# VHH binders against ATP synthase subunit gamma, mitochondrial (ATPC): the designs that were tried, part 31

Target 1, 283 residues: ATP synthase subunit gamma, mitochondrial (ATPC), of Arabidopsis thaliana (Mouse-ear cress) (q96250)
Amino acid sequence: ISTQVVRNRMKSVKNIQKITKAMKMVAASKLRAVQGRAENSRGLWQPFTALLGDNPSIDVKKSVVVTLSSDKGLCGGINSTVVKVSRALYKLNAGPEKEVQFVIVGEKAKAIMFRDSKNDIVLSVTELNKNPLNYAQVSVLADDILKNVEFDALRIVYNKFHSVVAFLPTVSTVLSPEIIEKESEIGGKLGELDSYEIEGGETKGEILQNLAEFQFSCVMFNAVLENACSEMGARMSAMDSSSRNAGEMLDRLTLTYNRTRQASITTELIEIISGASALEAAK
Below, E stands for the ipSAE of ESMFold2; O stands for the ipSAE of OpenDDE; V2 stands for 0.75 times the mean of E and O plus 0.25 times the DockQ between their complexes.

## First folded at step 13 (VHH; framework vhh_8dlx_2)

Design y2 (from x1 with S56H; at its last look DockQ between E and O 0.84; V2 from the best seeds 0.79)
Fold by ESMFold2, look of step 13:
Structure y2 (fold): chain B 283 residues (1-283), chain A 123 residues (1-123)
Amino acid sequence: as target 1 above (283 residues)
Amino acid sequence: EVQLVESGGGVVQPGRSLRLSCAASGFTFDDYTMHWVRQAPGKGLEWIGNIYKSGHTFYNPSLKSLVTISRDDSTNTLYLQMNSLRAEDTAIYYCARFPKYYSWSGRETFDYWGKGTLVTVSS
């Protein structure tokens, strides 16, 4: 092994270390910018979900799995996890007289699922997180889904943020306004709305529609923010690991460099001494 | 080339009915949710409703009792039936397609729509 080869390899490893450290810093900055919003959004939908229901086991004819993924990679298992859960949900909810389709958000899940699930994908959106999102923008996405994807239940698959080293695969279920209204009319969980006094002249059906749309927008908003936090946290962790591994490799290469350089110098000195000794003996 | 061509507009008296057609070509029509949108003179765009691939519909609540959207996938044609027309229904009527795949950063609500057909409700 020549000293030049080892030195060139050390340069490459050091460059990788610099790049991964920079990527970690960028991910940390982005996480800091969105984390509080994600945490605050967790409570926004809870009262309406408690009223309207979130029964993940409800038996419906048409389930749509909304798979939230990132547009960029190098974020650990964030994207493969949501694809795996989405495929499991497909298998669990498919059957006679039952249909399952996908709505995909993010380039990474799209790339994976287009290979073998394209015929079941009814909608795909990329670049959602290219700019920071507010509630109004996510409500437009929710409206796109409502007006263009037919469903009885939406199964929203995302990674709930816990910490930079932990995220939790999560499925949130939202029912269509039609299913919510039907359940209310037969006196189910939502039949309790009949006992409430509602002012303003709207029908019960119109109120349920508005509440269901609001619930969906709020759940989507939280899910998008949570998944963005998890992506950034996972990217920080992945880049930290890569930087540490590069540092350890650099240390190892430094030892090899020193040993190779010493061996080369020793060989040259032995040749000089041996040649001088042979010349001296020849006198 | 994706094309949407509206037809059936014209002048009608209040209280009458009118059916608009939208001929679609250049894409797999039965794979898309289709929409009707209108624009009254001097006003912004107003969404009328949609029709899913299944044939089920979702309407603007303010127009629900006045309109019916249907589709014929064998002829690639979208229809808008309007009943009990009023002067405020005077508008240019457009059919529009929602994309299956799109980028959020370049989002326009519909990726294709026609030049429209004018409906004038007067007398």
Scores: ipSAE 0.699, ipTM 0.874, lowest interface PAE 0.9, mean pLDDT 84
Fold by OpenDDE, look of step 13:
Structure y2 (fold): chain B 283 residues (1-283), chain A 123 residues (1-123)
Amino acid sequence: as target 1 above (283 residues)
Amino acid sequence: EVQLVESGGGVVQPGRSLRLSCAASGFTFDDYTMHWVRQAPGKGLEWIGNIYKSGHTFYNPSLKSLVTISRDDSTNTLYLQMNSLRAEDTAIYYCARFPKYYSWSGRETFDYWGKGTLVTVSS
């Protein structure tokens, strides 16, 4: 191997190291920006959980799994994880009289799930995170889902952010008004709603519908933000790892370069000596 | 080519009923949730309701008019039954399809809709 070849490879690896380092920094900056928002959003869904409970194991006929993923790669295994969980939910909730459908958010999950679950995908949305997300946008997304996908239970799969190195795949469940009503009749926490006088002339059904829609919007908003945090954290970690690996490679290549250089010098010397000897012999 | 063609509109008196039809072609009709929307003169687009693949319906709770959406998948036809029509129900009525796959940056409300049918409620 020529010294030039090694040098070129070193240059390439060094560039990779620089790029990954830069990407790490960008991800870190984005994480800082979204983390505060995610934290503030955590209080939005909590009242609903307190009121309605979280019933992930509820048995319903129509389940919709909302899979939240990233649009961009280089973020470790967060996308494969949500897909795995989503598929598990499918298996758990699918049956002869039970239907499971997928709503996919993000390009990465779409790319994976279209390969084997295309027929079960009812809605796919990409490029959601191209611009900073706000509640209004997510609310519109939620509305799109509600108006186009029938469900008894929505199961939102996302990565909850804990730290740059810790992400927890999470499933949040939102029930349809009809299911909520049925559950309330069986002794659910919502049974207490019947004890309240409805003001404003709205029917119980209308109230439940509004509540469910609002709940879904809040849950989705939090989930999207959490997922964004997780994406940035995972990307930071991935880029850091890549940068370190590149550094190690660079060290190895440096050694190789030095060895190759020395060998080349030695060869040149031998050639010179041999040439000189040949000249002397010719005299 | 995807086509949606509304029909059944016209002039009706208040309190009367009207049934609109939407003939769909060029796509697998039974695989889509279909929507009815309307636009009153000088107002924006208003979502009326939808019908899912299963035949279940979801309506705009803000609508005071009594509406029923139905579908016939054998004939690829969407229906909107309107009862007790009022002057405020005067609008162009559209049937529309929502895309199954879209980019958020290029989001459209509907990927296909008809040309609409005019309903005029007047004495």
Scores: ipSAE 0.840, ipTM 0.947, lowest interface PAE 0.5, mean pLDDT 92
ESMFold2 (binder alone), look of step 13: mean pLDDT 82; pTM 0.824

Design y3 (from x1 with S56M; at its last look DockQ between E and O 0.01; V2 from the best seeds 0.00; counts 0 for: pae E 10.4 > 2, grease 26.7 > 24.2, placed apart)
Fold by OpenDDE, look of step 13:
Structure y3 (fold): chain B 283 residues (1-283), chain A 123 residues (1-123)
Amino acid sequence: as target 1 above (283 residues)
Amino acid sequence: EVQLVESGGGVVQPGRSLRLSCAASGFTFDDYTMHWVRQAPGKGLEWIGNIYKSGMTFYNPSLKSLVTISRDDSTNTLYLQMNSLRAEDTAIYYCARFPKYYSWSGRETFDYWGKGTLVTVSS
């Protein structure tokens, strides 16, 4: 192996190390930006859950799984995890009289699920995270889903952010107004809603619809932010690992380079000596 | 080529009913949620309602009591039944398709819509 070849490899590895380090820093910056928003959003959905309950095991005819993923790669296993959970939900909720459909957010889950579940995908949205997310955007997305996807239960699958090195696959469930009403009749927490006098001429059904829609938007907003945090954390970790690996490789290559260089010098020296000796012999 | 063609519009008196039709072609009609929207003179686009693949409907709460959306998948036709029409219902009515797949950065409300049919409610 020539010293030049080793040098070229070192240069390549060094570039990789620099790039991954830079990517780590970018991810870190983005994480800081989104983490505060994610934390603040956690209080938005809690009142709804308190009021309506969280019924992940509810038996309904039409389930829609909303799978939240990233658009970009290099973020570890967060996308495969949400896909795995989404598929598990499909198996749990599918049957002869039960339909499960997928709404996919993000390019990575789309790429995976289109291979084997294309017929069950009713909506796919990509590039949501290209710009900083805000509630208005997510509310529009929620509206798109509501206006185009029929459901008894929405099951939002996302990675809840724990730390840079830890995320928790989470499923949040939002029920349709019709299902909420049915559950309330059976003794659900909404029985208390009947105790309130509705002012303003709105029907109970209208109130439930508004409540469900608002709940969905809040849950989606939080879920998208949590998922974004998880993505950035995972990317940081992945890039850090890559950078370290590159560093180790660089160290090994440096040793190889030194050995190769020494060998080359030795060879040249021998050639010079041999040449000189030959000239002397010719005189 | 995807085509949506509205028909059934015209001049009607207040209190009357009107049924609009939308003929769809160039795509698998029964695989899509279809929408009705309208635009009154000088106003923005207003969403009326939709009909899912199953035939279930979702309406603008402001219009729910006055409109019924239906579909015939065998003829690839979407319908809008309007009852008790008022002057404020004067508008161009469009049928529209929502995309199944889209990029958020290039998001459009509808990927296809018809040319519209004018409904004029006047005494």
Scores: ipSAE 0.842, ipTM 0.948, lowest interface PAE 0.5, mean pLDDT 92
Fold by ESMFold2, look of step 13:
Structure y3 (fold): chain B 283 residues (1-283), chain A 123 residues (1-123)
Amino acid sequence: as target 1 above (283 residues)
Amino acid sequence: EVQLVESGGGVVQPGRSLRLSCAASGFTFDDYTMHWVRQAPGKGLEWIGNIYKSGMTFYNPSLKSLVTISRDDSTNTLYLQMNSLRAEDTAIYYCARFPKYYSWSGRETFDYWGKGTLVTVSS
């Protein structure tokens, strides 16, 4: 390897470090902007859990797994983790009389899961984050999902943000109105709705449907925001690791550069030694 | 120091029930997802199921009608209830802890294991 080739590689590594540092600063700015919104959205569905109960392990016939991933890479294990959890949910919920379907949000999970789960994917949505996220945009996505699937349980898989060094893989479950009614007859909890004065012409079934749809929209909104925070945190961490690896590569290239210079000197010595050996054989 | 100690194993007749316990110490038990795993003689590890800190459970589909996992956070104890035991349920049963948070690698696995308790199902 010539001195010029090693020097050109060192310049390329330094450019990678500059680009990675700049991308880290952009990711940090995006994280700050979305973190407050994610934190504020965490309480949107808590009253519904208190009212409707929380039995996420309930055995149902039709599960729909909503897998939230990113559209861009270089964010560590964020996307592989949600795919792994989604595949585990499939394995745990599939059976002879049970069906599991996937709804995939984000390009990275789509790319991974199309290889081996294509027949189970009923909907795929990408480029959600091209515009600033708001409730209205996520509610349109939630409505599209509800119109395209039949389900007993929706299981939303996402990465809840913890810190710039950690995230929490999370599954949130939304049950269909039919399953809620069956479970409430056992527990009796939703019989309390009949004791409320209900103004207008709505039935209990219509109320439960509206509550389930609103719950799903709220959970989706929080999950999308949480996943965006975790994506930015993971991207910052991956870029910081990439910057350190570029520094290590620069150190190794510096050592190779010194050895290349030494090799040039050694070649001159080898030629002198080879000439001396030929002269010695003549004696 | 993190410690997981299983108990309740022994010899039991087919068709009977058995409850295993796992006493946890050295960490905040109610912050962690806990698992049960078993290893039959001459075979690999078989995952039985888990229980999240919320109480949510998942089971190996081949075992889910036969086992129940529970936890008591006030006593830092994990339980495995096994019913209708068969000879093929003879194994060493381990409790295991899963990390509370993922690193950005996303390649987490069990970080602490108990020493196991032997269950022998024989007539």
Scores: ipSAE 0.005, ipTM 0.390, lowest interface PAE 10.4, mean pLDDT 71
ESMFold2 (binder alone), look of step 13: mean pLDDT 82; pTM 0.824

Design y4 (from x1 with E108D; at its last look DockQ between E and O 0.89; V2 from the best seeds 0.79)
Fold by ESMFold2, look of step 13:
Parts: structure tokens; C-alpha cells; sequence
Structure y4 (fold): chain B 283 residues (1-283), chain A 123 residues (1-123)
């Protein structure tokens, strides 16, 4: 192995180290841009969640699993985790009188699930994060789903952000306006809404529909922000690991370079000594 | 080639009913959610409602009592029944298809539109 070959390898590894460090910094910057908004979005509808439903075990005829994934890889297990949970929900909710369909957000889950679940995919959206991620954009996505996907319950699968080293697989359930209204009429927990005065002259049905639509857009907004944070956190961790591995490889190559250089010096010394010995033997 | 062709428009008197048709071709019609949208003169687009693959419908709340959407998958035809027409219902009426797979960066609301059919509500 020549010293030039080792030096060329060292340059390549150092470039990889620089590139992964830059990718870590970009992911960190993107995480800071959205993290506060994700945390703030968590509480928007907490007081009303018990009234409108968030029960993944509710038995309905039409379940739709919304699988949130990334468009880019190099983010650890973010995408494989949501696919695994989505498949588990499919098995749990499927049956002779029951229908389960998928809505897929993100290129990575689409690529995986198109291979074996394409017939069950009713909607697929990619490149959501290429534009600025804000409530207006996500509310349009929520409207796309509401107006184009028939459901009794949506099971939104995402990775809730905890830290750059921890994300929590999470399922949020949103009921259709029709199911919410039906539960209200039979006097369930939503029947308590009848005891409150609601200003504006709207009917109970119109108010429940407006609340359900707003709940859905808010839950989707939070889920999209959480998954984006988890993606960036996981990418930071993956890039940090790659940079450390590159640094370790650079250390080993430095040692190899020094040994190769020292071996070349030693070979020259052996040749000098051997030549001196040949000249001395001729004396 | 995906095509949507509306028909059935014309001049009608206030209080009358009218049924619009949309003939679909070039795609598997029964696999898509279909929509009706209208545009009054000088106004923006107004969504009327949809019909899912199952035949279930979801309507703009302001129009729910006035319209009925139906589909006939054997003839690849979408219908809009309008009742108790008023002058404010004067508009170009479009049928539209929502894509199953799309990129957000290239998103329009609908990937295919008809050319529209004009409904004029006048005495």
C-alpha cells in the first residue's frame, strides 16, 4: 500500500466527515425553526379531545390509516416505524364488514407500501416539506383528505418528537363529522354539549361539524410538525454518528499513513545498511 | 387521455330545477372521488360538493339543501341536480377529478377539469 493511496483515502474520509457535519447543522437549523411551533401546537384542542374522540380502539366500519413519513432518508427508523405501526393498525381493524385504507404522506412510506399495499392506498402526497410548513398549508392537506377520502375514523400515525435521540410512535384518532354527530344524538359523552349555550345561532350539527373539521386540521398540523421534528432529530443523530465514524476511520488511516511512511523510511535504511554491508564485505 | 365534458346548462327561470351531466373518459371513473365546482361572473371558484367511490356525498354546507350529486359508473357519468334555482346560482359549472397520487409542490386542487357548462337563471 503506497503513502499516496493512503493520503487519497484520508482526503475522501475527511470530505465525508465535513459533509455529514454540514448535514447535521442543516438538520439542527431546520429543527430549531419548527420545534417551538410543534410544541405549541400540542395544546390547541386538548380541552376538547375528550368530547370529540381520540380512541384508537373505537369500532367503526371504515378506518383510514394516515401514515406520515419523510421525503428524504438518513433519519434512522422514523419511516420504518410508522410503516410497521400502520400495518399493525390495518390488521387490527380489518374484517369481513370492515374496510381499511391508507393515506400516505411522504416519499419513504410510499416507496415501501406501494410494493405490497398499493390496492389499499387511496391517497398519496409527497414533498409536503419543500414549501414552508405552516398551518395554512397543512389545513389544505387536511381538506384534501376530508373531501377525497371516506372514513369513519382516521388513525394518524407519526413520530412524536421528544429529543434528538428519542421519538415516540404515536397514533391520533379523529372521527368523521357524521360519527361525532351520531354519538352526540345517542346521548354519549358528547351529549353533554346540549347543556351549554352556544352563541351565533348555529345548530348543534353545524357546530360539531365545524369543530370536527378544526380538530382534524389541528391534529394534522401537530402530527406533521412532530414528525418533521423527529425526522430532523433522527437525521442529526445519524449524521453525528457518521461524522464520528469518519473521524475514527481518519484516525486509523493516519496511523496507517504513518506506518506506511515509516515502512518506506525503514526500507530505505535497510537498503543503505545492506549496501554498506556489501561494500564492507568487499573490503 | 382524460376528458371531462359537462352538459345540460342553459337558461332557466328562477325556482326551477336543472340537472347537469359530466361525461368522463380516459380513466377508471369508479376509482375516483369526483367534484362539482362553480364560478359566478366576476367571482372566484366555489366548491359545491363531491361524491366518493361508494356513492356517498359531502356538500358545501351553504348549498347542501339545494344540490344532489350522483354517479352512474356503468356510463361513466357524474350528475348534479340543482333545485329552487336563484339568480345567484348563475355560473359556469365544472366537474373535476381529484388525483390519487400527487406532489405538494406541483399541486393544483384538481388534476382534470371539464370546460364547464353555463347556467343562467333569468326570467
Amino acid sequence: as target 1 above (283 residues)
Amino acid sequence: EVQLVESGGGVVQPGRSLRLSCAASGFTFDDYTMHWVRQAPGKGLEWIGNIYKSGSTFYNPSLKSLVTISRDDSTNTLYLQMNSLRAEDTAIYYCARFPKYYSWSGRDTFDYWGKGTLVTVSS
Scores: ipSAE 0.678, ipTM 0.862, lowest interface PAE 0.9, mean pLDDT 83
Fold by OpenDDE, look of step 13:
Structure y4 (fold): chain B 283 residues (1-283), chain A 123 residues (1-123)
Amino acid sequence: as target 1 above (283 residues)
Amino acid sequence: EVQLVESGGGVVQPGRSLRLSCAASGFTFDDYTMHWVRQAPGKGLEWIGNIYKSGSTFYNPSLKSLVTISRDDSTNTLYLQMNSLRAEDTAIYYCARFPKYYSWSGRDTFDYWGKGTLVTVSS
């Protein structure tokens, strides 16, 4: 192996190290920007959960799994994890009289799930995170889902952010107004809603519809933010690992370079000496 | 080519009923949720309702009591039944299809629209 070849490899590895380091820093900056928002958004959905409960195991005929993923890669296994959980939910909720459909957010989950679940995907949305996330856009997304996907239960799958190194796959469940009403009749927490006088001339059904829609938008908003945090955290970790690995490789290559260089020098010296000896012998 | 063609519009008296039709072609009709929207003169677009693949419907709460959406997948036709029409219901009515796959940056409400049919409610 020539010293030049080793040098070229070293240069390549060094570039990788620099790029990954830079990417880590970018991810860190983005994480800081979104983390506070994610934390603040937690208060939006909590009241609904308190009121309506979280019934992840509810048995319904029509389940829609909303899979939240990233558009970009290099973020570890967060996308594979949400896909895994989504598939598990499919298996758990699918049956002869039970339908499960997928709504996919993000390019990475789309790419994975289109391979084997294309027929079950009813909606795919990509490039949601191209611009800074806000409630307005997520509300529109939620509206798109509600107006185009029929459901008894929405099951939102996302990575909840804990730390840069810790992400928790999470499922949030939002029920349709019809299911909520049925559950309330059986003694659910919503039974208390009947005790309240409805003002404004709205029907109970209308109120439930509005409540469910608002709940879904809030849950989605939080989920998208949490997922964004998780993505940035995972990317930081991945880039850090890559940078370290590149560093180690660079160290190894440096050793190889030195050895190769020394060998080359030795060979040159031998050649010179041999040549000189040959010349002397020819004289 | 995807086509949506509305029909059934016209001039009607208040209190009357009207049924609009939308003929769909160029795509697998039974695989899509279809929508009705309207635009009154000088007003923005108003979503009326949809019908899912299953035949279930979702309506604008403000219009729910006055409209019924149905579909015939055998003829690729979408219907809008309107009852007790009022002057305020005067509008161009559109049938529209929502895309199954889209990029958020390039999001459009609907990927295909009909040309619309005019409904005029006047005494």
Scores: ipSAE 0.845, ipTM 0.948, lowest interface PAE 0.5, mean pLDDT 92
ESMFold2 (binder alone), look of step 13: mean pLDDT 82; pTM 0.819

Design y5 (from x1 with F110Y; at its last look DockQ between E and O 0.85; V2 from the best seeds 0.79)
Fold by OpenDDE, look of step 13:
Structure y5 (fold): chain B 283 residues (1-283), chain A 123 residues (1-123)
Amino acid sequence: as target 1 above (283 residues)
Amino acid sequence: EVQLVESGGGVVQPGRSLRLSCAASGFTFDDYTMHWVRQAPGKGLEWIGNIYKSGSTFYNPSLKSLVTISRDDSTNTLYLQMNSLRAEDTAIYYCARFPKYYSWSGRETYDYWGKGTLVTVSS
């Protein structure tokens, strides 16, 4: 192996190390930005969930699984995890009289699920995270889903952020107003809603519709932010690992380079000596 | 080529009923949720309602007029039944298709819609 070849490899590995380090820093910066927002968003959905409930085990005819994933790769296994959970939900809720459909957010889950579940995908949205996420955007997305996807239950699958090295696959369930009403009749927490005098001329159904829609938007907003945090955390970890690996490789290559260089010098020296000796012999 | 063609518009008196039709072609009609929207003079686009693949419907709760959306998948036709029409219902009515797959950065509310049909409610 020539010293030049080793040097070129070292240069390549060094570049990889620099790039991954830079990517780690970018991910870290983005995480800091989105983490505060995620934390603040937790207070938005909790009151609604407390009121309307989160019943993941509810038996309904029409389930829609909303799968939240990233658009970009290099973020570990967060996308495969949400896909796995989404598929599990499909199996649990599909049947002869039960329909399960997918709404996919993000390019990575789309790429995976289109391979085997194309017919069950009713909506796919990509590049949501191209710009900083805000509630207005997610609200519009939620509206798009509501206006285009029929459901008894929405099951939002996302990675809840715990730390840079830890995320938890989570499912949040939002029920349609019709299902909420049915559940309330059976003695659910919504029985308390009947105790409230409706002012303003709105019907109970209209109120339930508004509440359900708002719940969905809030839950989606939190879920998208949590997932973004998880993505950035996972990317940080992945880039850190890559950078370290590159560093180790660079160390090994450095040793190889030194050995190769020494050998080359020795060879050259021998050639010079041999040449000189030959000239002396010719005189 | 995807085409949506609205028909049935015209001048009607207040309190009357009108049924609009939308003929769809160039795509698998029964695979899409279809929408009705309208635009009144000087106003923005207003969502009226939709009809899902199953035939279930979802309407704008802010609508004061009585509307019913239906579809005939055998003829690829979407319908909008409007009852008790008021002057405020004067608008161009569009049938529209929502995309199944889209990029958020290039989001279009509807990927296809018709040229519209004018409904004028006047005494």
Scores: ipSAE 0.849, ipTM 0.951, lowest interface PAE 0.5, mean pLDDT 92
Fold by ESMFold2, look of step 13:
Structure y5 (fold): chain B 283 residues (1-283), chain A 123 residues (1-123)
Amino acid sequence: as target 1 above (283 residues)
Amino acid sequence: EVQLVESGGGVVQPGRSLRLSCAASGFTFDDYTMHWVRQAPGKGLEWIGNIYKSGSTFYNPSLKSLVTISRDDSTNTLYLQMNSLRAEDTAIYYCARFPKYYSWSGRETYDYWGKGTLVTVSS
């Protein structure tokens, strides 16, 4: 193998190493920008859970699985994991009088699920993370879902961020106002609302609707931020691994280059010495 | 071509009822959530409510007792029934379709709108 071929390979591997290091740094920067916000958003809806109740295993007729995925790849198993969990939820909640549909956020889950689940996809949104996320933007997305997708329960599937190198597949359940009201009539916490003075003249139904909408917006905001953090952490890990692999390959190529170069130099010296000897012998 | 055409607007007296229609063509009407939106003179858009594929409805809470949305999938027609009309209900009324698939960066809320029909509530 020639020294030029080895040198060309070394250039290619070095460029790959530079690119993956840059991609790692970009992901790290984006993660720092959003990590604190994701962690702080975890507590936004807890008081409303105490008021509205919680039954994640509730048996409802119309379940909608909201699958959060990325628009870009190279983030490990983030996207395949949420698709797998979403399919499991479909099987668990489907039945003769039960309907399950999907809302997909992100290009990667859309691409996977469009192949064999297209008829069950009622809404698909891409490019959510193209610009920095804020609560207002995610509230608009939540509103799009509320006003355009009929559901008894939303099952939000995402990767909860734990650390730069760790995430946890998570399902958060949000119930429709109608289901919350029905459950409260049986023995619910919302009967306590009748014992309070309600400022502003709003009805109990209007209050329940507003609280349910706010709960969903907050849960969605947290889920979107968590999944974005997990995506960036997984991308950092993937790029770090790729950079180290490139470095190891570069080390091996350097050894090959040095051996090839030494052999080439030795051959040239032999020819020079042999030529000089032939010139002396010709005298 | 997707088309939405509102009709039934006009001048009505306060306290009366009015039914608006929206004729839909160029798409599979029964596969979409449809909406009614209005704009009073000099004001922004106000969402009135929707109707899902199933025929179930979801309304702006401030208008819930005043309006009823229905659909007839056999004639591809969307309806808005308004009762006990008041002067503040004077507006241009639009029907609108929500897309199934969209990009956030290109979001417009509704992908198709009607031209609107004017309702004027006055004595």
Scores: ipSAE 0.685, ipTM 0.854, lowest interface PAE 0.9, mean pLDDT 84
ESMFold2 (binder alone), look of step 13: mean pLDDT 82; pTM 0.824

